# Designs tried in a protein design chat: VHH binders against Uncharacterized protein MJ1408. Part 11

Target 1, 350 residues: Uncharacterized protein MJ1408, of Methanocaldococcus jannaschii (q58803)
Amino acid sequence: MSREANPFKKMPTILMPDELMAKALRRGEKVANEMRQKELPWLLKARFVEEHKVRTIASVVADNLQKVIDKTPPVRKLPKFYQEMVEVLVGIDDFKKSMGAFKWASELVRKLGNEYARKIRKARTPQQAGKLRKEFVGRVKSILEQIHPEMAFVAVAREKLKDLPTFKDLPTVVIAGYPNVGKSTLLKKLTGADVEINSYPFTTKGINVGYIGEIQMVDTPGLLDRPLYERNDIELQAILALNYLANLILFIIDASEFCGYTIEEQINLLKEIKDLFKAPIVVAINKIDLVDEERVKEIEEKLKEVGIEEILKISADKDIGLDELKERLKKIAIKEFLKDKDAENKELEC
Key: E = the ipSAE of ESMFold2; O = the ipSAE of ESMFold2 at other seeds; V2 = 0.75 times the mean of E and O plus 0.25 times the DockQ between their complexes.

## First folded at step 3 (VHH)

Design c06d (from c06, 14 letters changed; framework vhh_7d4b_2; at its last look DockQ between E and O 0.01; V2 from the best seeds 0.00; counts 0 for: pae E 18.9 > 2, unsure alone 60.7 < 65, placed apart)
Fold by ESMFold2, look of step 3:
Structure c06d (fold): chain B 350 residues (1-350), chain A 126 residues (1-126)
Amino acid sequence: as target 1 above (350 residues)
Amino acid sequence: QVQLVESGGGVVQPGRSLRLSCAASGFTFSSYDMGWYRQAPGKQRELVASISTSGGSTNYADSVKGRFTISRDNSKNTMYLQMNSLKPEDTAVYYCAAEIGWTPDEYLHTSEFDYWGQGTQVTVSS
């Protein structure tokens, strides 16, 4: 088995005008050499050789440009998470315009190839046939230079998009909370028994993904672990894209405050997360082994005042309350995932 | 806009024949190497046969040599697979594939193709 692939991994390498032209000319000369071996009168041979050279160059250029279009997923048909990431990283409108430029150039090169092939059939001398082929090549070079900015744009876009994380289409829990509240310890403890054999480690600041059976657990260091006013526009846009993945938010509070943040600061972050996400929120009060029960009850009451109905009391380090948390996360995440699937199907019907 | 459409699959008795077709559109067919792949339940996808842009070079998996013949008609934008003396182990979904032909021999031997069809089922059962 494998994880679902990044839809942009299949994009081919984008050749620049000189590179594509060199490839086409090399292939055209190979075909020309093959055609020269035919036993024909000198004018007919010249026509035949130059015609096949033109057709080959046109095909190599046009098909290369078309291959980029065909291997690039149409952005509007991608899952919404990937649509938002395309907008953040490259810009959807510029991406669409660039695909249009590739299409325009591909179609024009093919049309010119046919036009010049017909002209070459009527050449009166080998020199006329060669001149027509050179004119065709010059026009193809001009077309490629006209779309050079779009070719460069797509090359950069490919580099940015090919390394996007992959997500399975599974019930998804996104973990939030300040640094050092126990998120990574909890993630490791919850996912260890159900981790896929070929799990993919994430070594960037992007995301950490783990699994509890069919539940996808996502931790996003640097995104959901500090206040909004500290975030740049790219981080904020990436946070908003998570709305398309998250079926449930698991917010972790450090009851002991050893994380370096007061309960009030942690609840303020929770309020910001609650306002950003449409998914329901489960709060886990962690490190209950380090505080008395009265403190935990105080925290629980403050959470209820904020509107949190699902509260669990745990210690990740001491394995307290983790079985109940796991089962509750599964139940809620699966329920919300199925609701989102039903809504998606209804939208497509309209 | 690139389209590869397989046809000719079906259920047939062992020892009989089938002819698969692959209709191509949306690219310059004569500039592409073409291939047939198959995938049986629970097995890896495997190359069955491939053919160069002009049809001058072909390649076959050992398991089908002498029984299967790949061909193409560039004037009709179609590739064919004539499958004779079919065996139960030939049961699979058969896929048409295409790759631009830089040097025919190099592309004829690749396990990676740019364009793929949706597949057609071939079942050999008594």
Scores: ipSAE 0.000, ipTM 0.144, lowest interface PAE 18.9, mean pLDDT 82
Fold by ESMFold2 at other seeds, look of step 3:
Structure c06d (fold): chain B 350 residues (1-350), chain A 126 residues (1-126)
Amino acid sequence: as target 1 above (350 residues)
Amino acid sequence: QVQLVESGGGVVQPGRSLRLSCAASGFTFSSYDMGWYRQAPGKQRELVASISTSGGSTNYADSVKGRFTISRDNSKNTMYLQMNSLKPEDTAVYYCAAEIGWTPDEYLHTSEFDYWGQGTQVTVSS
């Protein structure tokens, strides 16, 4: 299976001004020591040493800043999921401004390096050459301090974004329901050995990603398993980013209530999720082997009152109803995926 | 705006001690080598002591070795000069100075610092 990489995975570590300057100065001094070994007249050696020190420092600083730009995807070209995650976690406007600051600083440092190297070649004394190199270093430090806020911002942004999950551009089903309703067992039964754990903001459990052929299944422990009033605004926005991934929601109800939540509580969670997501919802009533048929019918009637049209009756543990569920999920997820692609294409026709 | 402000100068008797402070602002203090210079009437400005960015490397003029101690506190953006066993020959205006970057102490025996304070008077007399 083809897998898309997290677009932020390739971002390099972001150095702060003093760290980057220290690295550049160390490299400049190494080059200077090598150049001092050459057999040259006193003044020409001083010019040569200081020129190469300046060029090395400029290159280390400018190349480091440019590498950050080159390895960071432009936000507006990302899939909508990642655009929303950038907005939620760090802020798109500040991220764009920070990339501009890196570009400005990189280009200015290169320009100054060339200017000071030329001045050093004209120095009349070793002391003048050294003074010019010191002036250059001072200006580079000043430039880095001017963009210090943007460097710090990008460092924080990188730490937040580098571990975002990787999702394929495939029909996607997101699984929801209270803890212990059987979500993990069902995911294993439907997908087999392809389940992977991925990081996601605001959950320490991560998310589980698996596949039924070309259908991407996503289980979200810690995200869609408790009432929304228990979430702060940032957590809620991260949950809403799933709208850009989900073609279908699969909500699991534990008919037996052994999960620790009443059917009413489970249906209340379902209503909250239905209100937040634009994707259609399929409800699977799980653990039907532990309750009588009349109880299952009662639950089914309550679900229809909430507006749920797609209801399956299953037992993940006993392998009851899973083939029908799998087929229904595929059909709906593919239909919704293609519908979303058609809408996306119409926006691009303008 | 880069600013270096010396304090702690004064008039003292020979054999006594004095502690100078240099408060720094307007730049990343921990990225600068720091130094103390002095200038006596009718004499050229001379390096008294210098200290690397981390404090791990120090230099002293021969005339003050064993009597003066340079130190820095990067958390307070301050450099110090502890001046013990003062002599009349130590009478001078003392200047705080800062230089960007770290270079081996043996490279430039006559290096000059980029930023300077306004100076503080130290007078050693009876």
Scores: ipSAE 0.000, ipTM 0.102, lowest interface PAE 17.4, mean pLDDT 83
ESMFold2 (binder alone), look of step 3: mean pLDDT 78; pTM 0.780

Design c06q (from c06, 15 letters changed; framework vhh_6qgx_2; at its last look DockQ between E and O 0.08; V2 from the best seeds 0.00; counts 0 for: pae E 8.6 > 2, placed apart)
Fold by ESMFold2, look of step 3:
Structure c06q (fold): chain B 350 residues (1-350), chain A 126 residues (1-126)
Amino acid sequence: as target 1 above (350 residues)
Amino acid sequence: QVQLVESGGGLVQAGGSLRLSCAASGFTFSSYDMAWFRRAPGKEREFVAAISTSGGSTFYTDSVKGRFTISRDHAKNTVSLQMNSLRPEDTAVYYCAAEIGWTPDEYLHTSEYDYWGQGTRVTVSA
């Protein structure tokens, strides 16, 4: 099956002012050398050489800047997940302002190139033609230095955005719970060997993406596995971007507490996630093979008190309850995905 | 002055292997994207492979994908092309090229590279 590419993969390398100017000057001199081979009277040759040098420099600079604009997706036309990631990592307003600076500079360099080319065609001496070309080059250098901060900003933005995860437009289940509750084992059992690791902000472990048929499963080690008070606002925004992805939350509880967290701590994390996400929550009580039935009943009762209506009892290690879990995840995730699609269609219809 | 010098060409039997090397001087090697192009008799230069400044992104024309490997060595200022499973159709003069900047959809065009080597001849016999 095809997978969507990261929309920022097409962004070209961003050259700094001195790099772009040096490239333009090399190309201009190459063209000038070609024009010098023409058999023309000395004044006409000087005009011709300097004019073509100016036009080439203007094109190289302006086209480079325009290419960045053309190959950068308009942020507001991206899926909401990517819009939020741009805001979190870069800042949408600054990104848009920087694109405006590239456009302004590209258009101004083209305008100046045309203006100086016309002046050079009317030059009375070779020395005047050369002086005009030197003036043009000086003005282009000045324009590039004026937008140097925006060029640097876009270069940094490209580095941050190029490795964003790719998600398919499919019913999506996001897995949550403390470390060592069995999330990774469960994901492997449900999806098989097709789990893919993707980068995500503020975690060195990335996120794991796998599939149950047409259901996209997302495991978030280091993200949805600890209390919110341990997160700064930017980290929390990156976590909340998952709200635009998730059709269903699967929360895993370790009935045995061998994960290192009490049932009360695990339920407190569940409450925080329930308050943050709009998607419905299914809770899987895992490791039921390691505790007695009375303990599982106690946990189930506490979950019902919190307002959890979908509770499954499983053991990922012992393959207990996994078929029923898979069936419930599919049913709910597809239902919620279709509801979101209906809402999107109504928004598009104006 | 900028120089790109290819080496490692020669005569090889079909199915064999050959390693080309390109020594770069006169510019900051780590700032340049590098590429290999080739010119078969009677044809224009065509793209073979490219490698980004860091070496993290590589590109290959379809006919060599899986058989050729481009790599770079920043300590020696060299870019290499390991050519395996060679075919008579790979017979060409191979050129090293360099340019500053990454434009993913334009690495294939000769006009995007200002610096070129003199070429090294590869002949693959049937």
Scores: ipSAE 0.101, ipTM 0.603, lowest interface PAE 5.2, mean pLDDT 85
Fold by ESMFold2 at other seeds, look of step 3:
Structure c06q (fold): chain B 350 residues (1-350), chain A 126 residues (1-126)
Amino acid sequence: as target 1 above (350 residues)
Amino acid sequence: QVQLVESGGGLVQAGGSLRLSCAASGFTFSSYDMAWFRRAPGKEREFVAAISTSGGSTFYTDSVKGRFTISRDHAKNTVSLQMNSLRPEDTAVYYCAAEIGWTPDEYLHTSEYDYWGQGTRVTVSA
C-alpha cells in the first residue's frame, strides 16, 4: 500500500503571539495600501480600507491557527506506536488541550473580524473607522497572549515529534540480544548492505532498519541490548512502544560467550524481553562454529525450559543456517502481521 | 529597512556552474524561511528552491533536483544557490524571497513571500 511517514512532519512552524500578529499586520497594511488607490469618496474609502484591513488580519491569524490543527494528526487516530510516543514525549492530554486552545482562538478571531468589519461599514468618520480597527487589533493581541502557553507547548512538541522514526506498514521483526552477539553481521547478511538509521528516544545510536523483500527488520542498539532494570519509567515506556511495531522478536544468543556475557546472562535478558513483549520469539543460537555440539544442546535445552518454541542454530560468519532462518522469519512475521491487521479492522468497525 | 540583494548571475556555457548569493538585511535572518524563484522570458515566475529557518528542510522543483543546492549562512545573513550542470532552459532572472513561518506545503507559492529581491540574470548558452 502507501508508504508510512512520520505523521508530524507536515506540522507548520508555530508562531508566537508577537510573530503572528506582526505577520498579520504586515499583510493588513499591504491590503490597505492597495485599497487606498481606489477612486472613492473619502469616507467610503476609509471604511473600505479599514474593513479590508480587519478582514485580512482576522483571516491571517485564524487561518494560521487552523492550519496547525489541520496539519496535526488527531492523536487518537494514529497507529498505537505513535500514540504511545506522543504520551511519552509530550503528553496526550496536554497536546489535545493545546489543539483545543488553537481552535477556540481561531474561531473567536474569525467571529471578531466579522463583527468589527460590520461596525466599520457604519463608521461616520475615517477616524472612527481607524479606532474600530485598532480596537479589533488589541482584542486579537489579547486572545493570542491568552493562548501563548499552548502555542509554546505545541512549538516544543513539534520539535520533539518531527524526529520520530518512520516505519513502513509491513510485517516487522525486531532484533534483540546483547552487544557483540553478531546482530550487525546477521542483519547485513539477511537484508543486504542497505540499512537506514533512524532516530529513537533515549538512544544516540538510533534504530537500524533493513528489509528482506517486504519484511521490515529493525535492530535496536541501545534499547534491547542491555538489562531493562537500567531504564527509568519514561525510557521503559519508549521501549514498550516497540510492542505496537513488532510482529516477531528475533533474539540472538552468542554460544561462545565471546560477546562478554554468559549464557545465563543472555537468557536472563531473553526472559525480560519475553515478559515485556506479546510478539512470538525466535531464538537464533549464533557462533555454533566456535563451540561443540554438547554446548549447543545445553543451550537449546535451557531455551526450551523457558518456553522458547522456535530455535535455530546458525553461524553468521560462516553462512550456516541463514537460509532456513530467513524463511522462518518471513513465515512467522507475515502470519502475525495478518493477525494484527484482522484485529485492527474489527476495532475500527466497532 | 528590509533588503534582499542577489548577486552571482551572468553568462555561462551549458554544463557549467554558477553560485548565486542573496544578502539579507533589516530583519532577524535566523527567523526567516528563504526561497529562490525564477522567471524565464515569456513565462510566469516559478519556484526553484526553498530552505527552512534552521536549514534542516530543503525543497526543490523537479527540474533542478540533483543539480542545484540551496544553503544558508546565519553568520553572514546570506542564502546561496549552487547551480551545477546548467542547461539553456535554466536561463532566467532569479529572485530571492523571504517570509516568516511558512510550511513545507506552502513554499511553492509567490503569495507566501512578502520580501523579494530585484533579481539577478542568468544566461546559459547552448
Scores: ipSAE 0.095, ipTM 0.600, lowest interface PAE 5.6, mean pLDDT 85
ESMFold2 (binder alone), look of step 3: mean pLDDT 84; pTM 0.859
ESMFold2, look of step 5: ipSAE 0.012; ipTM 0.304
ESMFold2 (binder alone), look of step 5: mean pLDDT 84; pTM 0.855
ESMFold2 at other seeds, look of step 5: ipSAE 0.013; ipTM 0.424

Design s1 (from b04 with E105K D111G; framework vhh_7d4b_2; at its last look DockQ between E and O 0.01; V2 from the best seeds 0.00; counts 0 for: pae O 16.8 > 2, placed apart)
Fold by ESMFold2, look of step 3:
Structure s1 (fold): chain B 350 residues (1-350), chain A 126 residues (1-126)
Amino acid sequence: as target 1 above (350 residues)
Amino acid sequence: QVQLVESGGGVVQPGRSLRLSCAASGFTFDDYAMGWYRQAPGKQRELVASISWNSGSINYADSVKGRFTISRDNSKNTMYLQMNSLKPEDTAVYYCAKGDTLYPKSSYHEGAFDIWGQGTQVTVSS
């Protein structure tokens, strides 16, 4: 999936029953007026006009419903990140059920349109033709009201899904750490300041996406920057969806503690993230220009005690250690990305 | 401001090919079915071919089946008609037409088309 290709972006606006019926009736009357211009005997003209009105109403309704189906991606064929987002935001089973209701109604309206068109061709009087068309309209209204809950559900789902963040199918690094440890500064320095802000559940700040060549960098302000023990199940599910994106976690520690959190607090957050994610973790000890070397070594030793093998020492503000960090991130993220792709290919071969 | 502009017409010998194009502007192209009509002097307009918004439903007049191919490129807002093995009977003004809905309708449902182009002349002779 390419960047900016949100699979739900093309979903059409969902009309409610009264709106769709009004649209169909307006188009039907326009067609009826045009058909009245034909030079035909009065009974044949009445049949012709009412038949075309019925066929137009049926096609407007059925095509509108079918368009929703045709322009909505099948959820089970999407990358797992998007499947999890649909489950969190809307519910996959209810979404599929609603698409089924649209299909059922579209097919039924077409069937009724053909049925009533045939009956109108056999009408003995203009009044009988008009009565049949009125009956058809009443049945279409009833069908639309029957699926009104599903139409409303899809309308809400569309609003939640159409602006979802999109991610390229690239090696991906997710950045974590407390606020003010230097995450935003580092992201800007690593990517050259071209980041995009995208919506993500449970953060009003959004999610920042930038690139180092072929490496996708993702910063998640408000998500991976506080302890997880108070999050509800839905928030946690949204955070865990990042597992389907992350090939590598970059955790930032503020060596100076000027961020307002002690090294112990920062390491406790690191442990929580380590437990949540399958991806390997690289830790960058930031702001080394503000502390002496002995303090940095002390922090490094504590990180090794908790099982961190990849540790880099940097200053984002002073451009210290950033080239080495870039190269390490690329190497590990690409390795993990290819490992995940190989596992995915083996599943398909079975 | 909705416009349909046909191009690619001309004079050709029998058995040759032409490709017509219809450039669309002023509306959301991929929300509508499109069609080609033709009208010879002294005759009624007739449907030549129609195509749904996604190219999933295509219809041809019996007189052109197997010789003509309709297609569309939604990224370029353009519809095409590839006309092979042209006959003198194909001589007509060819019109691009925009439908009201996503899918083509019955051929005698003339009121389904909102907007028509000015037409492009195709003449098969000599």
Scores: ipSAE 0.000, ipTM 0.337, lowest interface PAE 13.8, mean pLDDT 84
Fold by ESMFold2 at other seeds, look of step 3:
Structure s1 (fold): chain B 350 residues (1-350), chain A 126 residues (1-126)
Amino acid sequence: as target 1 above (350 residues)
Amino acid sequence: QVQLVESGGGVVQPGRSLRLSCAASGFTFDDYAMGWYRQAPGKQRELVASISWNSGSINYADSVKGRFTISRDNSKNTMYLQMNSLKPEDTAVYYCAKGDTLYPKSSYHEGAFDIWGQGTQVTVSS
């Protein structure tokens, strides 16, 4: 699957056992009414009607279950980002198990449909034919109830997965930093006014996606803008799925501290993000128009102490340093993107 | 192609220590979680320990907690299992395993690891 599309968006609505059974019975009765119009001797007519009812019910049930399988991509063939999202939101093994249950039930219902159709052809009375059809329906209902937990699981999984973000397979920069450090203003200046907002787990603000030519810029409000120490392992795993997306982290520091956080607090957040992400980090010291040069130099020294080598000085509001930032982001993101592609190729060669 | 080669197994007396190594090749080692499994005679494989790509998330089976330490050196493409205070019940073939994600899944027995090595024998007996 392409990184450009959410693979779960086309999953069909999942019917529960009673809903699917009712749908199948309605279609079966419609077919039975059509078959009753045939001019046939009394026993042959009963056999014909009941056989076609059974075959129709089996097809409706089995095809519905198979459609879910067909519209759901195999998780292990997805890009790693989507594999992580499936794990964090629903659990890959439970998802696989549920798809297996759908397949098992679909195949069994088809097999039973064929078996009962053959038995009905040999019925000696209309009552025997009707009894066989009723037995078949009872067995189908039992099979659907047996997989009811898996059907419910897939219904919930569909709701969680259908709105996952869509990303292009491009060099990608993820933006981080406390609220009000200038992330939104910077993103707008670098990419233009029209960015796409996408949902993401554990933030109601979503994520903003924009572009500088062929560079994908991702702003993560509510995700990488506060300390991560209170998140449970599942929430953290969702945030860390960004490792499969990010070729570069752009961390924004507000030199003025007007954002409401001290430089030390901002550097502490930077350290948390540096520990959790593989991608290299570029730090942009923003709002340099509001502080003197010696303060900016102090911030630079503190950043070097924590291992940051790529530091840029900007003011998004005053359009200072943005061209240099844009060129540096492009160079590093493309280099890391190509490095990741080379590593992927070497893995395939083994 | 992915290759995982375990070493460091052997026969030791109860209460002693062993250090297992897993040399990895054929993939970008620091993109993946790694783990150790073991299989005792007549038993199913069980997860012993798992470690994220950056060593930031480490999990142990209850039976080895406090006695075993998992670690990794991404510069050498090697994972380790330091096994202290060995007991006869630790006797098993130990397998190195590669995950398919940066972090091990939170469920030990839901198939967090897809590729395994050939194993190294650890025998704890008098």
Scores: ipSAE 0.000, ipTM 0.255, lowest interface PAE 16.8, mean pLDDT 84
ESMFold2 (binder alone), look of step 3: mean pLDDT 83; pTM 0.839

